Miniprotein binders against Mucin-6 (MUC6). Designs and how they scored, part 108

Target 1, 185 residues: Mucin-6 (MUC6), of Homo sapiens (Human) (q6w4x9r395to579)
Amino acid sequence: GHCSLEGGSFVTTFDARPYRFHGTCTYILLQSPQLPEDGALMAVYDKSGVSHSETSLVAVVYLSRQDKIVISQDEVVTNNGEAKWLPYKTRNITVFRQTSTHLQMATSFGLELVVQLRPIFQAYVTVGPQFRGQTRGLCGNFNGDTTDDFTTSMGIAEGTASLFVDSWRAGNCPAALERETDPCS
Short names: E, the ipSAE of ESMFold2; O, the ipSAE of OpenDDE; V2, 0.75 times the mean of E and O plus 0.25 times the DockQ between their complexes.

## First folded at step 21 (miniprotein)

Design bb10 (from pb41 with E83Y; at its last look DockQ between E and O 0.98; V2 from the best seeds 0.79)
Fold by ESMFold2, look of step 21:
Structure bb10 (fold): chain B 185 residues (1-185), chain A 112 residues (1-112)
Amino acid sequence: as target 1 above (185 residues)
Amino acid sequence: DIREEVKKLLEEARKLIEEAKKAGDEQAVWLLEIAVRLLEEALKTGDPERISYALLFLSMALITAAEKLGDPKAVELLEKAQYLLRKALEENNPELIKEAIKLIKEAAELLG
């Protein structure tokens, strides 16, 4: 399963459903019982221009009971608030530089994240087959059915990306403007 | 030639993966398998920068194995190799890559 976060605030789910949204918040990309210690992958978006519709990815966060790994567009990697030299590892997560423009987070539990730092900060999430049907968040539910990929945090399938995206906010953030959240198709 | 020395390190890393499997060191197996992939990709390009990043990762994987085995000499060699590789990246100095490879190979032999 592949999920991507690309320039212009475009997202493509594990079931290949594309959409676009414009918001300034931290969102849950992926939750799953396959992630140890209540793990979740989150994306941070911020304003990138002068209009409300100009938002972009500025960081990706892996959060569990044991770790809070932040990979930010300034190329700094932290765990639990402490900056780390790369390559870096915990018992089951490693973060390293593959090229001057790409960082990778690999895990022993089937999650992989590739971060393109330049020219545009983008992220690519890959999960192993054990995640099938067991994911929630902006990357969708990975069940092979694109019609329910916009399932909210309350389990309600929505027809619009904006309600879906807003339901996956982590924390107290302003809701995305509906007119600024468009699917790619 | 740096490429030929990296190919020799790949063969040693593959041997160490099999030894780590026999020892039940699942973390070392996991990290060394990533290291092998990174080195193979770096060799395809021949880019000294990519080779240095891959060797930094291999050194970290070998430190993990060395710490489990309680081999502080191997750890010392690998930490020096990482220092040289970081300098090689900062100074654009391929001779430092060659020195780091020698230290990594010495450490790998202590662990094998």
Scores: ipSAE 0.704, ipTM 0.893, lowest interface PAE 1.0, mean pLDDT 87
Fold by OpenDDE base, look of step 21:
Structure bb10 (fold): chain B 185 residues (1-185), chain A 112 residues (1-112)
Amino acid sequence: as target 1 above (185 residues)
Amino acid sequence: DIREEVKKLLEEARKLIEEAKKAGDEQAVWLLEIAVRLLEEALKTGDPERISYALLFLSMALITAAEKLGDPKAVELLEKAQYLLRKALEENNPELIKEAIKLIKEAAELLG
């Protein structure tokens, strides 16, 4: 399954459902029992301009009971608040620079993350087949059905992205704005 | 020149993967396989920058193995290699890459 965060406000789920939202919060992208140590992948969005519609991804966070790995748009990588030189590794996670513009987080448990630093900070999440039907968050549920991708944290399927996205906030932030748009259109 | 040296190192890395498999060192296998992929990708273009990134990763992978084996000399060599590679990236100096490769090779020999 492939999930993408592109263009500052566009998301494509594991099931290939595209949608757009504008928010300035930290959101859960991926939760799954397949992630060890209660792991979760999260995305941090912030204002990128004056208008409410000018929002962008500014960091990606992998949080577990042991690690808090943050990849920021300024190319700083931290774990538990400490800056780390790349390549960096834990027991089952490694973060490294692949190219001048791309960082990668590889894991031994079937999660891969590629972060494009320039010109736009973007992220691409890949999970193995063992994750099928066992994911939740902004990246969807990876069950091959796009119609239920907007399932909230409470297990309620929404028709639009707004309530769906808001349900996956990791903190107390303002409500997100949504526009369901195909990024390829 | 650099590409040829990297190719040699790539082959050595592949050998080390097989040894790691035999030893049951899953972490070493995992990291070295990533290193091999990075090296292969870097060799497609021959970009010194990408090569340096790949070599940095390889060095890290080998350091991990060296620490498990209790070989401080190998660790030292590889740490120096990492330093040189970082400097190479900063200065855009391919000679430093070559020097780093020598150190990595030496360390790999100690671990093989």
Scores: ipSAE 0.740, ipTM 0.888, lowest interface PAE 0.6, mean pLDDT 94
ESMFold2 (binder alone), look of step 21: mean pLDDT 83; pTM 0.829

Design bb2 (from pb41 with T64A R86K; at its last look DockQ between E and O 0.14; V2 from the best seeds 0.00; counts 0 for: oily stretch 51-69 1.65, pae O 2.1 > 1.5, placed apart)
Fold by OpenDDE base, look of step 21:
Structure bb2 (fold): chain B 185 residues (1-185), chain A 112 residues (1-112)
Amino acid sequence: as target 1 above (185 residues)
Amino acid sequence: DIREEVKKLLEEARKLIEEAKKAGDEQAVWLLEIAVRLLEEALKTGDPERISYALLFLSMALIAAAEKLGDPKAVELLEKAQELLKKALEENNPELIKEAIKLIKEAAELLG
């Protein structure tokens, strides 16, 4: 399954459902029992301009009981608040530079993250087949059905992205704005 | 030189993929396929740095397999390989990459 965060406000779920939102919060992208140590992948969005519609991804966070790995738009990688030299490795996670413009977080448990640093900070999430039907968050549920991708944290299927996205906020933030648009259109 | 060694290692990785498929280990297949892709991409340019990164991933993938199989020797070899690769990156020393490849190959043989 492939989930992408592109163009500052576009998301494509594991089931290939595209949608758009504008928010300035930290959101859960991926939770799954397949992630060890209660792991979760999160996305941090912030204002990128003056208008409310000018939002962008500014960091990706992998949070578990053991680690808090942050990949930020300024190319700084931290774990538990400490800057780390690349390549950086934990027990089952490796963060390294893939190219001059791309960082990668690889794991031994079926999660891969590629972060494009320039010109736009973007993220690409890949999960292994063992994650099928066992994911939740902004990246959807990876069950091959796009119609139920907007399932909230409470297990309620929403018809629009706004309530769906808001349900996956990691903190108290303003409500997200939505526009269901195909990023490829 | 390094590229040739990596090519050999790729062949070993591909063999391991087939074995993993036979065993029904989907995770191993997934990780090793990523490793192969990374190595193939690195070989396009022959950049020692990219090669090192790809090898780091491969090592990680193999460590996961070794842990599942309960092979501490393989884990040790691969961890040493990772250290060498990190050092190679820091020092820009291709000889360390070669040494790492040897260790990875040895570990792969244990897992095959």
Scores: ipSAE 0.192, ipTM 0.591, lowest interface PAE 2.1, mean pLDDT 91
Fold by ESMFold2, look of step 21:
Structure bb2 (fold): chain B 185 residues (1-185), chain A 112 residues (1-112)
Amino acid sequence: as target 1 above (185 residues)
Amino acid sequence: DIREEVKKLLEEARKLIEEAKKAGDEQAVWLLEIAVRLLEEALKTGDPERISYALLFLSMALIAAAEKLGDPKAVELLEKAQELLKKALEENNPELIKEAIKLIKEAAELLG
């Protein structure tokens, strides 16, 4: 399964359902019982672009009872020590550069994250087949059916991206916006 | 020349993976398999930058193995190789990559 965070505001779920939103918050991107130690992958969005309503991805966070790894445009920060330069490892997670513009987080539990740092901060999440039907969050539920990818944190399938995204906020933050104003046709 | 040296190092790394499997060192197997894949991908391009990043990762994987085995000489060689690789990336200097490969190969022989 593949989930992507592109162009600062676009998401494509594990079941290939695309959507866009704008919000200034940390959102739960992926939760699953397949992630050890209550692990979760989170996406951080902040203001960008032409107006104050435009937001884009600024960091990706992996958080569990054992580890906190924050990947942002210029740095990797951990809760167990400083990882100013790469490669970095824990027992089952490693973060390293593939090139000057791309980082990778690999794990022994079937989660992989590739981050493009430039020209635009983008993230690509890959999970192994053991995750099928066992994911929650902005990346959807990975069950092969796009009609229920907008399932909220309370288990309710929503018809709009905004309600779905808002349910996955990880903190005290404003409601998400899909787009500023009207799009061109 | 560098491509041939990387190919020889890949052969040694694959041997170390098999030894790590026998020893039940799951982390070493996991990290070394990543390192082998990164080096194989880097060889396809021939790009010194990608080779340097792959060798930095291999060195980290080997340091982890060397620390578990209690081999401080191997750790010293690998830390020096990492310093050379960082300098090679900063200066775009492929000769430093060759020096780093030599140190990595020496460390791998101590571990294997």
Scores: ipSAE 0.652, ipTM 0.878, lowest interface PAE 1.2, mean pLDDT 85
ESMFold2 (binder alone), look of step 21: mean pLDDT 83; pTM 0.826

Design bb4 (from pb41 with E5A K98L; at its last look DockQ between E and O 0.92; V2 from the best seeds 0.82)
Fold by OpenDDE base, look of step 21:
Structure bb4 (fold): chain B 185 residues (1-185), chain A 112 residues (1-112)
Amino acid sequence: as target 1 above (185 residues)
Amino acid sequence: DIREAVKKLLEEARKLIEEAKKAGDEQAVWLLEIAVRLLEEALKTGDPERISYALLFLSMALITAAEKLGDPKAVELLEKAQELLRKALEENNPELILEAIKLIKEAAELLG
């Protein structure tokens, strides 16, 4: 399964459903029992301009009981608040520079993250087949059905992205704006 | 020159993967396999920068293995290699890459 965060406000789920939202919060991208130590992948969005529609991804966070790994747009990588020199590794996670513009987080448990630093801060999430039907968050449920990707944190299927996205907020933030758009169009 | 040196190092890394498998060091296998892939990808373009990043990763992977094996000399060599590689990146100096490779090879031999 491949999930992408592109163009500052576009998301494509594991099931390949594209949508757009504007929010300035931290959102859960991926939760799954397949992630050890109660792990979760999250995305931090912030204002990129003066208007409410000018939002962008500014950081990706992997949070577990053991680690809080933050990859920020300024290329700083931290774990539990401490800056880490790359390449960095934990027991089952490693973060390293792949190219001049790309960082990667690799895991031993089937989660991969590629972060494009420039020209736009973007993220690409890949999960193994063992995650099928066992994911939740903005990246969807990875069950091959796009129609139920907008399932809220409470298990309610939404028809639009707004309530879906808002349900996956990890903080106290304003409601997100939505626009369902194909990022490839 | 760098490309050839990396190719030789790749062969050593692959051997170390097999040794790690025999030893049951799953973490070492996992990291070294990533390192090998990174090096292979870097060799496709021959970009010294990408090669340096890959070598940094390899060094980290080998340090992890060396620490488990209790080989402080290997760790020292690899840490020095990392320093050289970082400097190589900063200065765009391919000679430092070659020096780093030598150290990595030496460390790899100690671990093999």
Scores: ipSAE 0.861, ipTM 0.941, lowest interface PAE 0.5, mean pLDDT 94
Fold by ESMFold2, look of step 21:
Structure bb4 (fold): chain B 185 residues (1-185), chain A 112 residues (1-112)
Amino acid sequence: as target 1 above (185 residues)
Amino acid sequence: DIREAVKKLLEEARKLIEEAKKAGDEQAVWLLEIAVRLLEEALKTGDPERISYALLFLSMALITAAEKLGDPKAVELLEKAQELLRKALEENNPELILEAIKLIKEAAELLG
C-alpha cells in the first residue's frame, strides 16, 4: 500500500483515492495495530502563501510510547528535542539519506516513509501487506474499496474530504472548508 | 577505482549478512540488507554523493554489529570512515570516499 502527500495539499490514499484539503493542523496520517507501542504517523500542515486557503506539508512525525521522530525540511529531531546526525537508528527504526534531497525512514514492522525535502516538502508512505484492512487516518483504511476511504475517526464513512479530514485533527485547529477540499478550486 | 572498491566491499557485506543470519542477529541482518541495497543502487548511478550516503549507512550498520561483538578497533575505523564521508560530502571530494572505503573494508574484515 502507497499513500502520498504532494504539493498543493494533495493526498492519495492507500486505495488510490485522491483528494485535497487546506488546513493548518497536525493530522493523523496512519494509525494501525501493526505499529508497535501505539505508534502513529502524523502530518503537519501550515500556511504556505498569502491566501488563507494555501497550506502545505511542513513536517511528518512518527510517535509511539518509545519513539518520537520529527522530520522537517531542515532537521530530524528525536525524543529529547536533539537534532540527530543521519543515519540514525533505534531498535526497529532507521532514518537515512540516499541523496541531499531525499530522506528515508525504514522500519522492521512494515512501514516505510520517503520524504522529498526540496524543492517542495513531500512525503510518500508505504506499508506492507500485513496492514491491509488495518489502517486509519488520512491515508485511508487500505481495504481495496475507495468508496469508504473517507472513514472518520468515529468510524463513519463520509462522502466529502472536509468532514473526513476534520475528524483526523490531532489538536484544536480550524475546520477545513468544503470549497478548499475541491481539487478544482 | 571507487567502483571496484565498492564491489569488493559488497562481497564482504554479503558474507557478514550470512554470518549474522547464522548467529540469529536479526537487527544486523536487517541493517546490512538495507546497506547492500543502497550500495547496489548507488553503484548503478556511479554518483559519488549516493555512494557516500550508502557508505555512511553501511558504516552505521557495521558499528552496530561491532559494538555487540565488543570490537572497539572496528568501531574506531568505522567512525573515522564516517568522518571522511561527511567531509567528502561537504567538500564534494570523491578522493576521501576511497580512503573511507579502505577503512570500512578493514573493519569488515575484523568482524568476519
Scores: ipSAE 0.699, ipTM 0.893, lowest interface PAE 1.0, mean pLDDT 85
ESMFold2 (binder alone), look of step 21: mean pLDDT 84; pTM 0.838

Design bb6 (from pb41 with N92G; at its last look DockQ between E and O 0.94; V2 from the best seeds 0.81)
Fold by OpenDDE base, look of step 21:
Structure bb6 (fold): chain B 185 residues (1-185), chain A 112 residues (1-112)
Amino acid sequence: as target 1 above (185 residues)
Amino acid sequence: DIREEVKKLLEEARKLIEEAKKAGDEQAVWLLEIAVRLLEEALKTGDPERISYALLFLSMALITAAEKLGDPKAVELLEKAQELLRKALEEGNPELIKEAIKLIKEAAELLG
């Protein structure tokens, strides 16, 4: 499954459902029992301009009971608040520079993350087949059905992205704006 | 030149993977396989930057193995290699890459 965060406000789920939202919060992208130690992948969005519609991804966070790995748009990588030189590794996670513009987080448990640093900070999440039907968050449920991708954290299927996205906020933030659109169109 | 040396390291890395498999060191296998992929990708273009990144990763993977084996000399060599590679990236100096490769090779020999 491939999930992408592109163009500052566009998301494509594991099931290939595209949608758009504008929010300035931290959101859960991926939770799954397949992630060890209660692991979760999160995305941090912030304002990129003066308009409410000018939002962008500014960091990606992998959080578990042991690690809090943050990859920020300024190319700083931290774990538990400490800056780390790349390449960096834990027991089952490694973060390294792939190219001059791309960082990668690889894991031994079937999660891969590629972060494009320039010109736009973007993220690409890949999960193995073992994750099928066992994911939740903004990246969807990876079950091959796009119609139920907007399932909230409470297990309610929404027809639009607004309530869906808001349900996956990791903190108290303003409500996100939504517009369902194909980022490739 | 550099590409040829990297190819040699690539082969050595592949050998080390097999040894790690035999030893049951799953982490070493995992990291070295990533290193191999990065090296292979870097060799497609021959881009010194990509090569440097790949070598940095290889060095890290080997450091991990060296630490498990209790070989501080190998660790030192590899750490120095990383330093040279970072400097190479900053200065754009391919000679530093060559020097780093020498150190990595030496370390790999210690671990083999």
Scores: ipSAE 0.861, ipTM 0.941, lowest interface PAE 0.5, mean pLDDT 94
Fold by ESMFold2, look of step 21:
Structure bb6 (fold): chain B 185 residues (1-185), chain A 112 residues (1-112)
Amino acid sequence: as target 1 above (185 residues)
Amino acid sequence: DIREEVKKLLEEARKLIEEAKKAGDEQAVWLLEIAVRLLEEALKTGDPERISYALLFLSMALITAAEKLGDPKAVELLEKAQELLRKALEEGNPELIKEAIKLIKEAAELLG
């Protein structure tokens, strides 16, 4: 399973459902019982232009009871608030630079994250087959069915990306603004 | 020159993976397999920066194995190699990469 966060606030779920949203918040990207210690992957979005529809990814956060790993667009990596030299490892997680433009977080529990730092901060999430049907968040539920990938934090399948994304906010933030909808687009 | 030395390191790393599998050292296998993949990708480009990042990771993987085996000399060599590689990246000095490879090879021989 692949989930991507690309420029223009574009997301593609584990079931290959693409969508965009225009919010400035921290969002739950992935939760799963397969992540140890109540782990969650979160994405931080902020304004990137002159209009509310111009938002971009500025950080990815892995949070568990043991770790809070932040990979930010300023290229600093922290764990529990402390900057770390790369390559860095914990028992089950390693963070390292494989190129001047890409960082990778690899884990022993089937989660892999690749972060493109430049020219645009983007993230690519890969999960092993053990996650099938056991994910929730912006990356969807990984059940092979795109019709319910917009399942909210309360378990309700929504028909629009904005309502879905809004439900996964993890902080005090404005709700995602309605994007212009054209029946032909 | 550097590319040929990295190819020799890859052969040593693959041998160490097999030894780690035989010893049941799951973490060493996991980290060393990542290191091999990174080195293989770096060799395709010939980019000294990618080679340096891959060697930094290999060094960390070998330190992990060396600490479990209780080999402080191997750890010392690998920590020195990481210092050289970080300096090579900061200064853009590929001669430091060659020195780091020598230390990594010496450490790998101690572990093998």
Scores: ipSAE 0.673, ipTM 0.872, lowest interface PAE 1.2, mean pLDDT 87
ESMFold2 (binder alone), look of step 21: mean pLDDT 83; pTM 0.823

Design bb7 (from pb41 with Q27H; at its last look DockQ between E and O 0.90; V2 from the best seeds 0.80)
Fold by OpenDDE base, look of step 21:
Structure bb7 (fold): chain B 185 residues (1-185), chain A 112 residues (1-112)
Amino acid sequence: as target 1 above (185 residues)
Amino acid sequence: DIREEVKKLLEEARKLIEEAKKAGDEHAVWLLEIAVRLLEEALKTGDPERISYALLFLSMALITAAEKLGDPKAVELLEKAQELLRKALEENNPELIKEAIKLIKEAAELLG
């Protein structure tokens, strides 16, 4: 399964459903029992301009009981608040520079993350087949059905992205604006 | 020149993977396989930066192995290699890459 966060406000789920939202919060991208130690992948969005529609991804966070790995748009990587030299590794996670513009987080448990630093901070999430039907968050449920990708944290299927996205907020922040559109349009 | 040396390291890394597999060290296999992929990709273009990144990763992987095996000499060599590689990136100096490769090779021999 491949999930992408592109163009500052576009998301494509594991099931290849594209949608757009504008929010300035931290959102859960991926939760799964396949992630060890209650792991979760999250995305941090912030304002990138003066208007409410000018939002962008500014960081990706992997949070577990043992680690809080943050990859920021300024190319700083931290774990539990401490800056780390790259390449960096834990017991089952490694973060390294792949190219001048791309960082990668590789894991031994079937999660891969590629972060494009320039010109736009973007993220690409890949999960192994063992995650099929066992994911939740903004990246969807990876079950091959796009119609139920907007399932809220409470297990309610939404028809639009607004309530779906808001349900996956990891903090107290304003409601997101939703516009379902094709990222390729 | 650098590419040829990297190819040699790549072969050494592959050997180490096989050894790690025989030893049942899944963690080492995991890291070294990533290193190999990075090296292979770097060699496609021969870009010194990508080579340096790959070598940094390889060094990290080997440090992990060296620590597990209790070989402080290998660790020291590899840490020095990392310093050189970082400096190489900062200064765009391929000579430092060559020096780093020498250290990595020496360390790999100790671990093999």
Scores: ipSAE 0.821, ipTM 0.924, lowest interface PAE 0.6, mean pLDDT 94
Fold by ESMFold2, look of step 21:
Structure bb7 (fold): chain B 185 residues (1-185), chain A 112 residues (1-112)
Amino acid sequence: as target 1 above (185 residues)
Amino acid sequence: DIREEVKKLLEEARKLIEEAKKAGDEHAVWLLEIAVRLLEEALKTGDPERISYALLFLSMALITAAEKLGDPKAVELLEKAQELLRKALEENNPELIKEAIKLIKEAAELLG
């Protein structure tokens, strides 16, 4: 299964459903019981242009009970807040450069992440077949059916990307609250 | 001639994977298999930058194996190889890649 975060604001799910959104928040990209230690992959979006409605990907975060690995557009990789030289490893995760412009995070539990750092910060998520039907988040549910890829955190299939994406916000996003209000009301 | 030296190093790495499997060192096997794939991909391009990054990863994988075996000389050689590879990347100097490969081969011999 492949999920991609491209062009700053575009997402393609594991079931190949494309969508676009704008928001200033951290979002759950992937949750699954296949990820150890309550692991989750998250995407951080922030303002990218002159318009308050334009946002783009600025970081990808892997969070578990043991690790908080942040890969950010400033090309710094941290774990639990500490900058790490690459290649970097834990018992089940390694982060390394493929080239000057591409990083990879590989794991022993079937998750792979490739990050393009330049010219545009983009991310490509690959999961093994054991994840089929067992994913949640912005990358969808990986069940081969695009009609329910917009399933919210409450288990409701939505027809629009905006309701779906907002349901996957991780934690408190005070700046995102201002962005999500109707500017004309 | 870096490409030919990398091909020789790949053969040694594959032998070390088999030895790590026999020893039950799953962590080293996992890392070494990634290293082999990265080197094979880098060889297809011939790009010294890709080769350097793949060799940095291989060195880390071999350090993992060397620490499990308690071989501090191999660790020292591999840490020096990583230093040379980082310098090669900073200076765009492929001669330093050749020097790093020599150190990695010496370390691989100590582990095998």
Scores: ipSAE 0.722, ipTM 0.901, lowest interface PAE 1.1, mean pLDDT 87
ESMFold2 (binder alone), look of step 21: mean pLDDT 84; pTM 0.829

